# VH-VL binders against p0dw94, part 37

Target 1, 243 residues: p0dw94
Amino acid sequence: PAGTPAGAGASAGIGSDTGSNASEDSDMFPTIVFGDTVIERKEYVAALKAQHGAARLYFRQTYGVDPAEDGWDKAHDGEVPCRWLASRAIDELRRRHAAYLIGVDLGQVADDSYASIVARMEAVNSGNAELKSDGGIVYGRTGFDIDSYLSYELSALKNAYTGDESNPGMSLSDDEVRRYYDEHDWTKDGVDGKTPLDEVRGNVKAQMRSERYDELVSQRAEAIDVTDLPWDALYRFTAGRLG
Short names: E, the ipSAE of ESMFold2; O, the ipSAE of OpenDDE; V2, 0.75 times the mean of E and O plus 0.25 times the DockQ between their complexes.

## First folded at step 13 (VH-VL; framework fv_ucenprubart)

Design y1 (at its last look DockQ between E and O 0.60; V2 from the best seeds 0.00; counts 0 for: pae O 2.7 > 2)
Fold by ESMFold2, look of step 13:
Structure y1 (fold): chain C 243 residues (1-243), chain A 119 residues (1-119), chain B 108 residues (1-108)
Amino acid sequence: as target 1 above (243 residues)
Amino acid sequence: QVQLVQSGAEVKKPGASVKVSCKASGYTFTSSYYMHWVRQAPGQGLEWMGLINPSKDSTWYAQKFQGRVTMTRDTSTSTVYMELSSLRSEDTAVYYCARGRLFSYFDYWGQGTLVTVSS
Amino acid sequence: EIVLTQSPDFQSVTPKEKVTITCQASQSIRSYLLWYQQKPDQSPKLLIKYASKSFSGVPSRFSGSGSGTDFTLTINSLEAEDAATYYCHQSLSLPPYTFGGGTKVEIK
């Protein structure tokens, strides 16, 4: 699900409010905290860039405008593109931090900070380079940028969670599996009726575990309270970077 | 107004089962809210028993109650049920339903259902 | 499973005095602690979330503090209506969810 856009202000607050260099005033990143974790400027800017296309698509489809051409600070039926984008970026960070916080609860990672993730990526990259120099075998990617490492590590966290039946929600009774199978479509081309449960039991369980994990992450993300963020400052920062 | 209304007090013998109901009103029953069950023995503190997601009909039980507790729901009546089997005198308690999402506080509680287990 | 240990079990306090209740977790729960109030024959009521954030409608005399394993609930000027049992609770991490043993506060 798309999450919950968090809005603090209405309008008219975008831009510089001082006699300083105008672009530098709008580039001041406010302090953003998710619970006990400071959100780095770099990870927020990366989230904005990752969601930029989604914002353009949304406003084109909904209002027939492209914020990159028509401006990011103009309201369209109560929606302001830079605020929509900022809220979406925060929501995506909430989901990522939530997945890491579940990992923290299980002792899989030390914390959910961006610095910690970068440190692990750098350690993996250094270890792989050293292994190649010694003639060792490296499976998978040999060098990560932060985007590829995040994708890799988030997938590893999910696989570790869903692969351990002692984790909340991952122990599936035969009755639960049968009910899930009964309420879903398991047909395939050329097969008469539903594919029998015994032939798809592993696939049914894997899908159940994946859906339950995604629900846990969504619930954890919603538990990251963003009501008290400095939204006005964040909107100004976001508008200033979009031009 | 959100309200959780539980079934009335029950007296049971050891070895029997009890089924307590919790009818929800004032919010969307099949939402992101879970229903938790918490019990309180006379003069004692609060003990979490488990939860159900009414939207997905999925449950999670505290280890202590695994194998004895069953939580179900009826979306047509917006009602959650908690059944505890093989009752012992130690199961004498007030049983509460409480609304909350995962990783969240319990914002609304039922009035409690006293279950007395005596021979 | 996270064990929450409250102290003291009981306090008898004159009105307008300060009440301090502590809760210690068996492992770090960061700031993920809740405080509930339960009056006789009533269901529990939320007072404090995230260790220190007051819930809506809670009188300002109630405050919470702490992080990691050590947490405190403070009532800075006890009112007669505050006679109740207070529970710390953790449900902001993965299940199972747990409660402290409770602290009964009585008016002298």
Scores: ipSAE 0.499, ipTM 0.753, lowest interface PAE 2.1, mean pLDDT 87
Fold by OpenDDE, look of step 13:
Structure y1 (fold): chain C 243 residues (1-243), chain A 119 residues (1-119), chain B 108 residues (1-108)
Amino acid sequence: as target 1 above (243 residues)
Amino acid sequence: QVQLVQSGAEVKKPGASVKVSCKASGYTFTSSYYMHWVRQAPGQGLEWMGLINPSKDSTWYAQKFQGRVTMTRDTSTSTVYMELSSLRSEDTAVYYCARGRLFSYFDYWGQGTLVTVSS
Amino acid sequence: EIVLTQSPDFQSVTPKEKVTITCQASQSIRSYLLWYQQKPDQSPKLLIKYASKSFSGVPSRFSGSGSGTDFTLTINSLEAEDAATYYCHQSLSLPPYTFGGGTKVEIK
C-alpha cells in the first residue's frame, strides 16, 4: 500500500512584503533604536520569522493553542501571541547586536548596523564569485543569504573571542578548570564513568570559554534598554505581518 | 534590602598577602550580578581591579593585578573574597566590593576595607 | 582603553549655586556614562545611570546630560550635603573599567 505522502502543511509564513491592503497605518514600521543603532524593518522582520516557530510552539505547549489557527491577537492568560513574538524578536536582536558590539570593541567589525552586516555579506559573496570565476575552489556555500551570513559571522566572532586567552574571561586557571570539571559530567562514548580531567581538559576549557562568552553577550544584551521602544506600534506592525 | 558587608581593616607588611571578604545579602547571590572590586588609594580616584561571577565562578582581572589578585566565592555563605599577594606600599588603599552587571552600573557598594601596607 | 577626563578637578561653591561637572570620553561611549557620588569616608553611590537617568533616591537637583563623548553632571542648587567627590564611569567597553579622575566639590 503506497503510503500517501503527508501533505506539506503550508507553513502559514509571515506574509511576504507583497501582501495587500492592510491599513497604511499597520504597515508602518516604527523607529526602533538600540543605543545609537537604528533597527531596520528588514532586520526586525527577519527576526520575527526566526522566532515564529518558537512562538507557535510556546503557545501550543503552554496553552494548547496554535496562534496560526486561533489568531495571533487572542490573549491567553494575559499573553498575546503577537506581542510575545515581538518581544522574542527584540530579544534576539538585542543578543545579536550585543555580540556585534563586543566585536566592535575588539575591532573585529566596524559597527553593528544592519547595513554594515549586509555590506560585509555582499563583499564575501562577491569575493567568492570572483574566486570561482578565476577557477578557484570555493569551499562551502558559494553564496550567503543574510541569515546564513549572520550565523556564520556571529560564530566567527565567538570563535575569535574564545580563541584568544587575552580576552576578558578567556584566561582560565587550573583551579577554575578543576572546579568546573568537578561540577559537570564528562563522559566518553563507550567508557563507563567520568573521564579523567587530563583527557578532557581541552574540552572543559572550550566549554568554559563558550559559556563565558555567551554570558558576556547576554549581559551586553541586557544593557540595551528597550523599555522606551514604541511597543504598541511594534505590536501593531507585528500583528499586521502575521497571517 | 541589598547589602554588601566587608571584612575589617587590615595591616600588612610588604610581601604579605591580604584577603578581604564581601558578604552579600538581600538578593540571589548566584543571579546575573557580578561582584566587582574597586580600590581607592588615599586621596586618589577609583581603580577597578576585577570581577567575579558568583554563579559561574568566572573571574576577570585588570591587567595591572594579574598574577597577584585572586577572587573567589562561597555560595553557601554568599561571600566573595579578594586576595592580593606580594603587597607593596602602593597597595595601601580602601578596597570596595560593588555589585553590578557587565556593561551596566554598580548599584550597591560595600562599606570598604582599609588595607595598610607598611614596613 | 577609554579614558575619561573630568573637569574641573576641584570646585568650591556657595550653597544654592549651580554646579556643573563635565566628563569627556576619549571615544564615543554613546549614553553609557554613569555618575557616582562619594562623600568623605563613605562608599561611592550611584547618582546617574546612562548619562541622564537618575538612580533611585537621588534628589531632583541632580541631573545628567550628554551623549557620545561629552557629558555633564548638573546640581541645580547646591546643598551642604552635596559636598563630595563625583566620578564619571563608562560602561560601554569590556573590562578594564575606567573612572574619571573625580571632581571634588566643596562648600564655601
Scores: ipSAE 0.111, ipTM 0.667, lowest interface PAE 2.7, mean pLDDT 89
ESMFold2 (binder alone), look of step 13: mean pLDDT 91; pTM 0.918

Design y2 (at its last look DockQ between E and O 0.55; V2 from the best seeds 0.00; counts 0 for: pae O 3.0 > 2)
Fold by OpenDDE, look of step 13:
Structure y2 (fold): chain C 243 residues (1-243), chain A 119 residues (1-119), chain B 108 residues (1-108)
Amino acid sequence: as target 1 above (243 residues)
Amino acid sequence: QVQLVQSGAEVKKPGASVKVSCKASGYTFTSSYYMHWVRQAPGQGLEWMGLINPSKDSTWYAQKFQGRVTMTRDTSTSTVYMELSSLRSEDTAVYYCARGRLFSYFDYWGQGTLVTVSS
Amino acid sequence: EIVLTQSPDFQSVTPKEKVTITCQASQSIRKYLLWYQQKPDQSPKLLIKYASQSFSGVPSRFSGSGSGTDFTLTINSLEAEDAATYYCHQSLSLPPYTFGGGTKVEIK
């Protein structure tokens, strides 16, 4: 019996900027500022898109509802999906900007503005295009979109930070490493039991550094005060973007 | 109420080590808060020494104290320790523990521990 | 390393007078400046966070202002209990953290 291919559920995407008559007021992106950095509309919308699936999953798991079907403005035990999504988007942006701000402090990037990020992306893309035109081999993606570039650059920042033991938190003592090793399970494929420290020391250190970096980013993100953001306006904007 | 209670005053000889304790209470010890150590020499300003994340046992030390300072924690007793080795007369100071987050502020301080290094 | 320079180092003032303390950063720290008060034989106490936000329990006579590189702590109508050393601290940078040199305020 030929199993009927499960119909590709139409990912009700965050509506593209197609001109549906949402009231002129709902389309106005409020001014959002992280410290000295203005958050651009495009940046926020991208963050919404990135968190859209997570929002649906959360409400499905928590309340047994799909906001895409039941409505994004419907409250469930005091939580509203569009507000939840907006909050998650802001949190994502905080984390991103925090990572860039750390990079700024280290002189890795000039600033955390979206415009600067786009400019760097364009420079990379142009350089790759030129290389290609000159008969060079471009390994990897010949052209970044902004999401791919963000992922790439943020990873590069992390790697650069964690790869330098002189950076705060990246110097690890033997005692710290041992304690961390003792507190975690280290299993190797095909080996029963905990792998000896001497065999996994590099991995232990790498993991420790990664976690310390993530904590640093988290702490920096928390330092970005979003209490006074125009949340109501942001919620309206978000709701207007959700079909 | 959040409280940080430090160990008592210490008198040490040059070359010795000192270990100061800071017991935390009134909040979740393994939360997102770091414990910082700041010292103050007599009549001088505040000098940051380092920090420890009690949850992750991660530490950051000021370069000046690298190799001489060790910060540890005991989660069972909600206590942070700062050990300073190879003591010098210049290490005579009041040592403070202070709670804080990175890129934030120190909201609670211990009462301070006087460490005197004398021949 | 971000250097914080406080001015003045010392100030003797009459009660009820206005006290102004400045802190200059070697580079922009945006609003990530903190002010601490330390009374004699006491631990430092947070007064102002993020340049202008008063910490809980801080009297209204204390205020902070500034952004970027230049910051000011103001005590409107100095009280006798305000005799202390005041320190600015920046929280923008990665460790190590730095403090200003302090400003000692004494009552005449």
Scores: ipSAE 0.049, ipTM 0.634, lowest interface PAE 3.0, mean pLDDT 88
Fold by ESMFold2, look of step 13:
Structure y2 (fold): chain C 243 residues (1-243), chain A 119 residues (1-119), chain B 108 residues (1-108)
Amino acid sequence: as target 1 above (243 residues)
Amino acid sequence: QVQLVQSGAEVKKPGASVKVSCKASGYTFTSSYYMHWVRQAPGQGLEWMGLINPSKDSTWYAQKFQGRVTMTRDTSTSTVYMELSSLRSEDTAVYYCARGRLFSYFDYWGQGTLVTVSS
Amino acid sequence: EIVLTQSPDFQSVTPKEKVTITCQASQSIRKYLLWYQQKPDQSPKLLIKYASQSFSGVPSRFSGSGSGTDFTLTINSLEAEDAATYYCHQSLSLPPYTFGGGTKVEIK
């Protein structure tokens, strides 16, 4: 994952409770903006939770410590777990917002805001509830939570992009397909050795298209400049959310 | 120090092909940077021809050049190549390589390679 | 597919006068417009990114404005060294990428 680890050592050295230096959690979430889009506290907190296990694994494997046991604010060779986690969460949001921004460029969605995604999820959930109430049958998911709805929409955006040959990068020449095939190992269950190109051409193309789409998302995420975010405030908020 | 050094001028006959090289130095060649090719006919404006991602060996060509242009790379020499086939007199131009991430500006340009097509 | 239409093609301008160059995009490109300067026998050099953000080392007399489909490059007080051809360009979104036709600016 192509995130920028937190580089500053040592914790800010501040916690909060009721008193001279007390602050309320919701009032301490700084204003975070990706270009023209405000990042909501709820999506940031969800990103922290999604990356929590990755942070624990990273620090165990790299330094032999577990932030859940040893503390999230203690530096380990210049890396501070809560800052690493905050940076990782921002990188996750950059990737998600980038995928939505590609969708905006193609007219597939109106914007990349978390609020609009939640509104669409709620509309779908309400529509399914009305169908059931009227005696209708609802197939598939009858209720999304935000995580399942995000997975659904992100998959739909990717499928719409890769399934349209007119989209940038999705038209593949015979030469490009052959080069990709030659550079990779193509085995199928029940086939001895490398499967000939003529038998796997569709799979080769699908993999190429998927990789090219992921590359576009990564490039778009890098174009979201996070250098001037209020990192100190974000680190304090993040530390306050952790034990 | 990023540098893009292109091959020397070429004189070609109509119907021939030309292959221009662009050697990159001063950065990781197989990074997230793309190499773009832009040409400029004498006294005329700039025209984007396409791009290659050296790390993935993937290309995208402007529609005008589809079927005539091929971009390749050699990671061992950090060099990108642009080959233009079936040359016509209107292909006479200075050909530039230019570096940039996708969704970004071109931050470094080669010195240009003059290709002259005449009989 | 985004066509950039640049105007004028040519200006001959007295020293210290204001130069205004326009660029029209065939579709909205928000603020995703670049301006380049090309002096004779040189490769292009970036002046303005994101429609209005000056690139490092660019003199303050250069400024950019606009969004959507209509963009302007302004040179507030033309100096002799500014004699060049200026191009608008879009590469901050999905390819294919395009340049405007260019505006050649000469000192009168």
Scores: ipSAE 0.454, ipTM 0.715, lowest interface PAE 2.2, mean pLDDT 86
ESMFold2 (binder alone), look of step 13: mean pLDDT 91; pTM 0.915

Design y3 (at its last look DockQ between E and O 0.82; V2 from the best seeds 0.00; counts 0 for: loop humanness VL .277 < .304, pae E 2.9 > 2)
Fold by ESMFold2, look of step 13:
Structure y3 (fold): chain C 243 residues (1-243), chain A 119 residues (1-119), chain B 108 residues (1-108)
Amino acid sequence: as target 1 above (243 residues)
Amino acid sequence: QVQLVQSGAEVKKPGASVKVSCKASGYTFTSSYYMHWVRQAPGQGLEWMGLINPSKDSTWYAQKFQGRVTMTRDTSTSTVYMELSSLRSEDTAVYYCARGRLFSYFDYWGQGTLVTVSS
Amino acid sequence: EIVLTQSPDFQSVTPKEKVTITCQASQSIRKYLLWYQQKPDQSPKLLIKKASQSFEGVPSRFSGSGSGTDFTLTINSLEAEDAATYYCHQSLSLPPYTFGGGTKVEIK
């Protein structure tokens, strides 16, 4: 059963493969499918690395233990750190794929597959390298790795969604905006108390749209049913990666 | 026990407005569930009109009803409202509220409210 | 917007015979197709989710199949209580959510 822990920053701390285990880890990764999209081993492992620190923090705060010291396979009141981490990695992938699927629905990207994302990144990198070599001007980032490209593209998808009032959820009534403003902190330097709504209306609306987009993504992620994934096999793979 | 109880039947003249209520009980009203409105003209199929998120007071309307429909909620009474303005005879229908998450099925439905628009 | 086209609009069927209802989507909705049953003067009730998964309490004579754009609801052996109108519905995409036009099934 998949958990949905509150997100925290990730750290990379998964040990390296050594000798005879490299082939076994590759062969042990189960087939994971979100709807029609195959989840690749590389994107899962990256999600584990990204969520590693959150798992350590959770177990420290909840049980007074650090899985990196106590072990990732030991249960603490029914919770096993490697299983918790695996579930969190799947949840992060659900959110990523959900955001891409919203983009697919709006014709912004062709599909949510990891292979397609990598191909787009490689095309951008190759095109920018050729332009630079020919003396052209390339503005902004010219060499993406997959993590930076994902961050860039996901941000672009979100900005495209929230910047168009015709998209579902992006039309805001005056009453909604005023209630949101009343419930949140809008301070600025040189203003005593809250900054008046009329001075921050654009920022209030932008934040509301951002939060509504994030909620939409979360709802879409929940619709990716993971109950029938081969969880036992995934837990074994994850435990093997952590030692 | 989840229940959705709607207001009673209404008779309206063309050009008027109608406001149908849907009182929810048996679950946390301000949760991740949305309230949808679906109508059904006599002898016809089901037509989705829009939704409201009661916890965020955010609304999403079908394009056909944009500008004529308004959905609101009152968290103190766990009630959502659907108001349809500029009524015409083709708006005669049973109006249902239905609970559901986005990208999912409707698990509970109100009993329906018949709105009749006639001269 | 995803259009769902049901066929047929109406069937009159003898008891114990098989009923087949089709639903075609205007674009792929993968397996995210739902079937609802609506009896006269009642609210719709969910029968099938994710094209083929029976909802709790649904008799085993109801089954669903299909993926992509073509879906089928089957009533293996029609009972008198199954006289109703059946709707396909999709919620794969962003709103608006859409329903098929319905198939009314009567006992012959």
Scores: ipSAE 0.376, ipTM 0.686, lowest interface PAE 2.9, mean pLDDT 86
Fold by OpenDDE, look of step 13:
Structure y3 (fold): chain C 243 residues (1-243), chain A 119 residues (1-119), chain B 108 residues (1-108)
Amino acid sequence: as target 1 above (243 residues)
Amino acid sequence: QVQLVQSGAEVKKPGASVKVSCKASGYTFTSSYYMHWVRQAPGQGLEWMGLINPSKDSTWYAQKFQGRVTMTRDTSTSTVYMELSSLRSEDTAVYYCARGRLFSYFDYWGQGTLVTVSS
Amino acid sequence: EIVLTQSPDFQSVTPKEKVTITCQASQSIRKYLLWYQQKPDQSPKLLIKKASQSFEGVPSRFSGSGSGTDFTLTINSLEAEDAATYYCHQSLSLPPYTFGGGTKVEIK
């Protein structure tokens, strides 16, 4: 008996900007500001898309429901999926902007505005295009989209920060390294037991620096006050983009 | 209520080391809060020395104190320690521990510990 | 490093008079300025955060203003208990942290 292939459930994606008659009010993106930086609609929508899967997974795991099927505005034990998603999107943006602000402090970038990021991306893309036209070889991506560029630039910022021991938190004492090593498992594939510190010292330091950077970004993100954001309007906007 | 209780006054000779303790209570010690150390020489302003993350046991020291200061924590007792070595007369100050997040404010302070360095 | 310059260093003021303390940053710190009060033989305490937000328990006579590089702490009507040294601090930058030089306010 040939088992009928289970129909690929149409992933109800975040609706494209085009078609549905969502009420004129649902389409208005509220003004949201992180400190002195205005968050753009495109930036927020991209963050929603990035967190959409996580939101569905969270509600499936926590409540056994799929917001895409059951509704994004339905409350589950006091949590509403669209609000949860909006909050996650804001948190992601906070983290991103925090990382850029750290970069600003280091003089790596001029500001954390979305427009500035896009401008840098365009400059890189243009430079690569010119190089290519001149017969040069562009190694890697010949053209960034905004998401790929963000990933690239944020990684570059992190690497630059963690690669310089003069940056705050990146100087590690031997004692700190040893304590960290002792508190964590360091195993190599195919080797039983904990790898000696002398063999993994570089990795230990790299991990420590990475974690310290992430904590720094987190702390900076938390410093971005979002309590006064127009949350209700943001929830409405978010809900209008879902389903 | 959050409380930071520091160890008592110390008198040291030049070249010696001093270790000041700061016991924290009233909150989760290994939370997102850092413990900062700030000193104040007599009649002078506040000078930041460094910080420790009690959760990660990570430290950040001011350049001025690099190589002379060591900050540690004991999670079992919710206590942070600041050790300053190679003491000089200029190190005579009241030393404060202060709780705070990065890029934020110091919301709670210890009562201060007077360290006197004299021949 | 961001340098904070306070002015004046010292003020002797009659009770109920207005006190104004300024803090200038060497570069823009937006609104990320803090004000601390330190009374004699006491630890500093937070008064103002984000340039103008009063901390919990702070009397209404205390107010902060400013943005960018120039900030002001105002005591609208000085009380005897306000005799203290006031410090500005910035929360924008990465460590190391710096304080203003302090302004000592005494009662005449």
Scores: ipSAE 0.486, ipTM 0.782, lowest interface PAE 1.3, mean pLDDT 90
ESMFold2 (binder alone), look of step 13: mean pLDDT 90; pTM 0.904

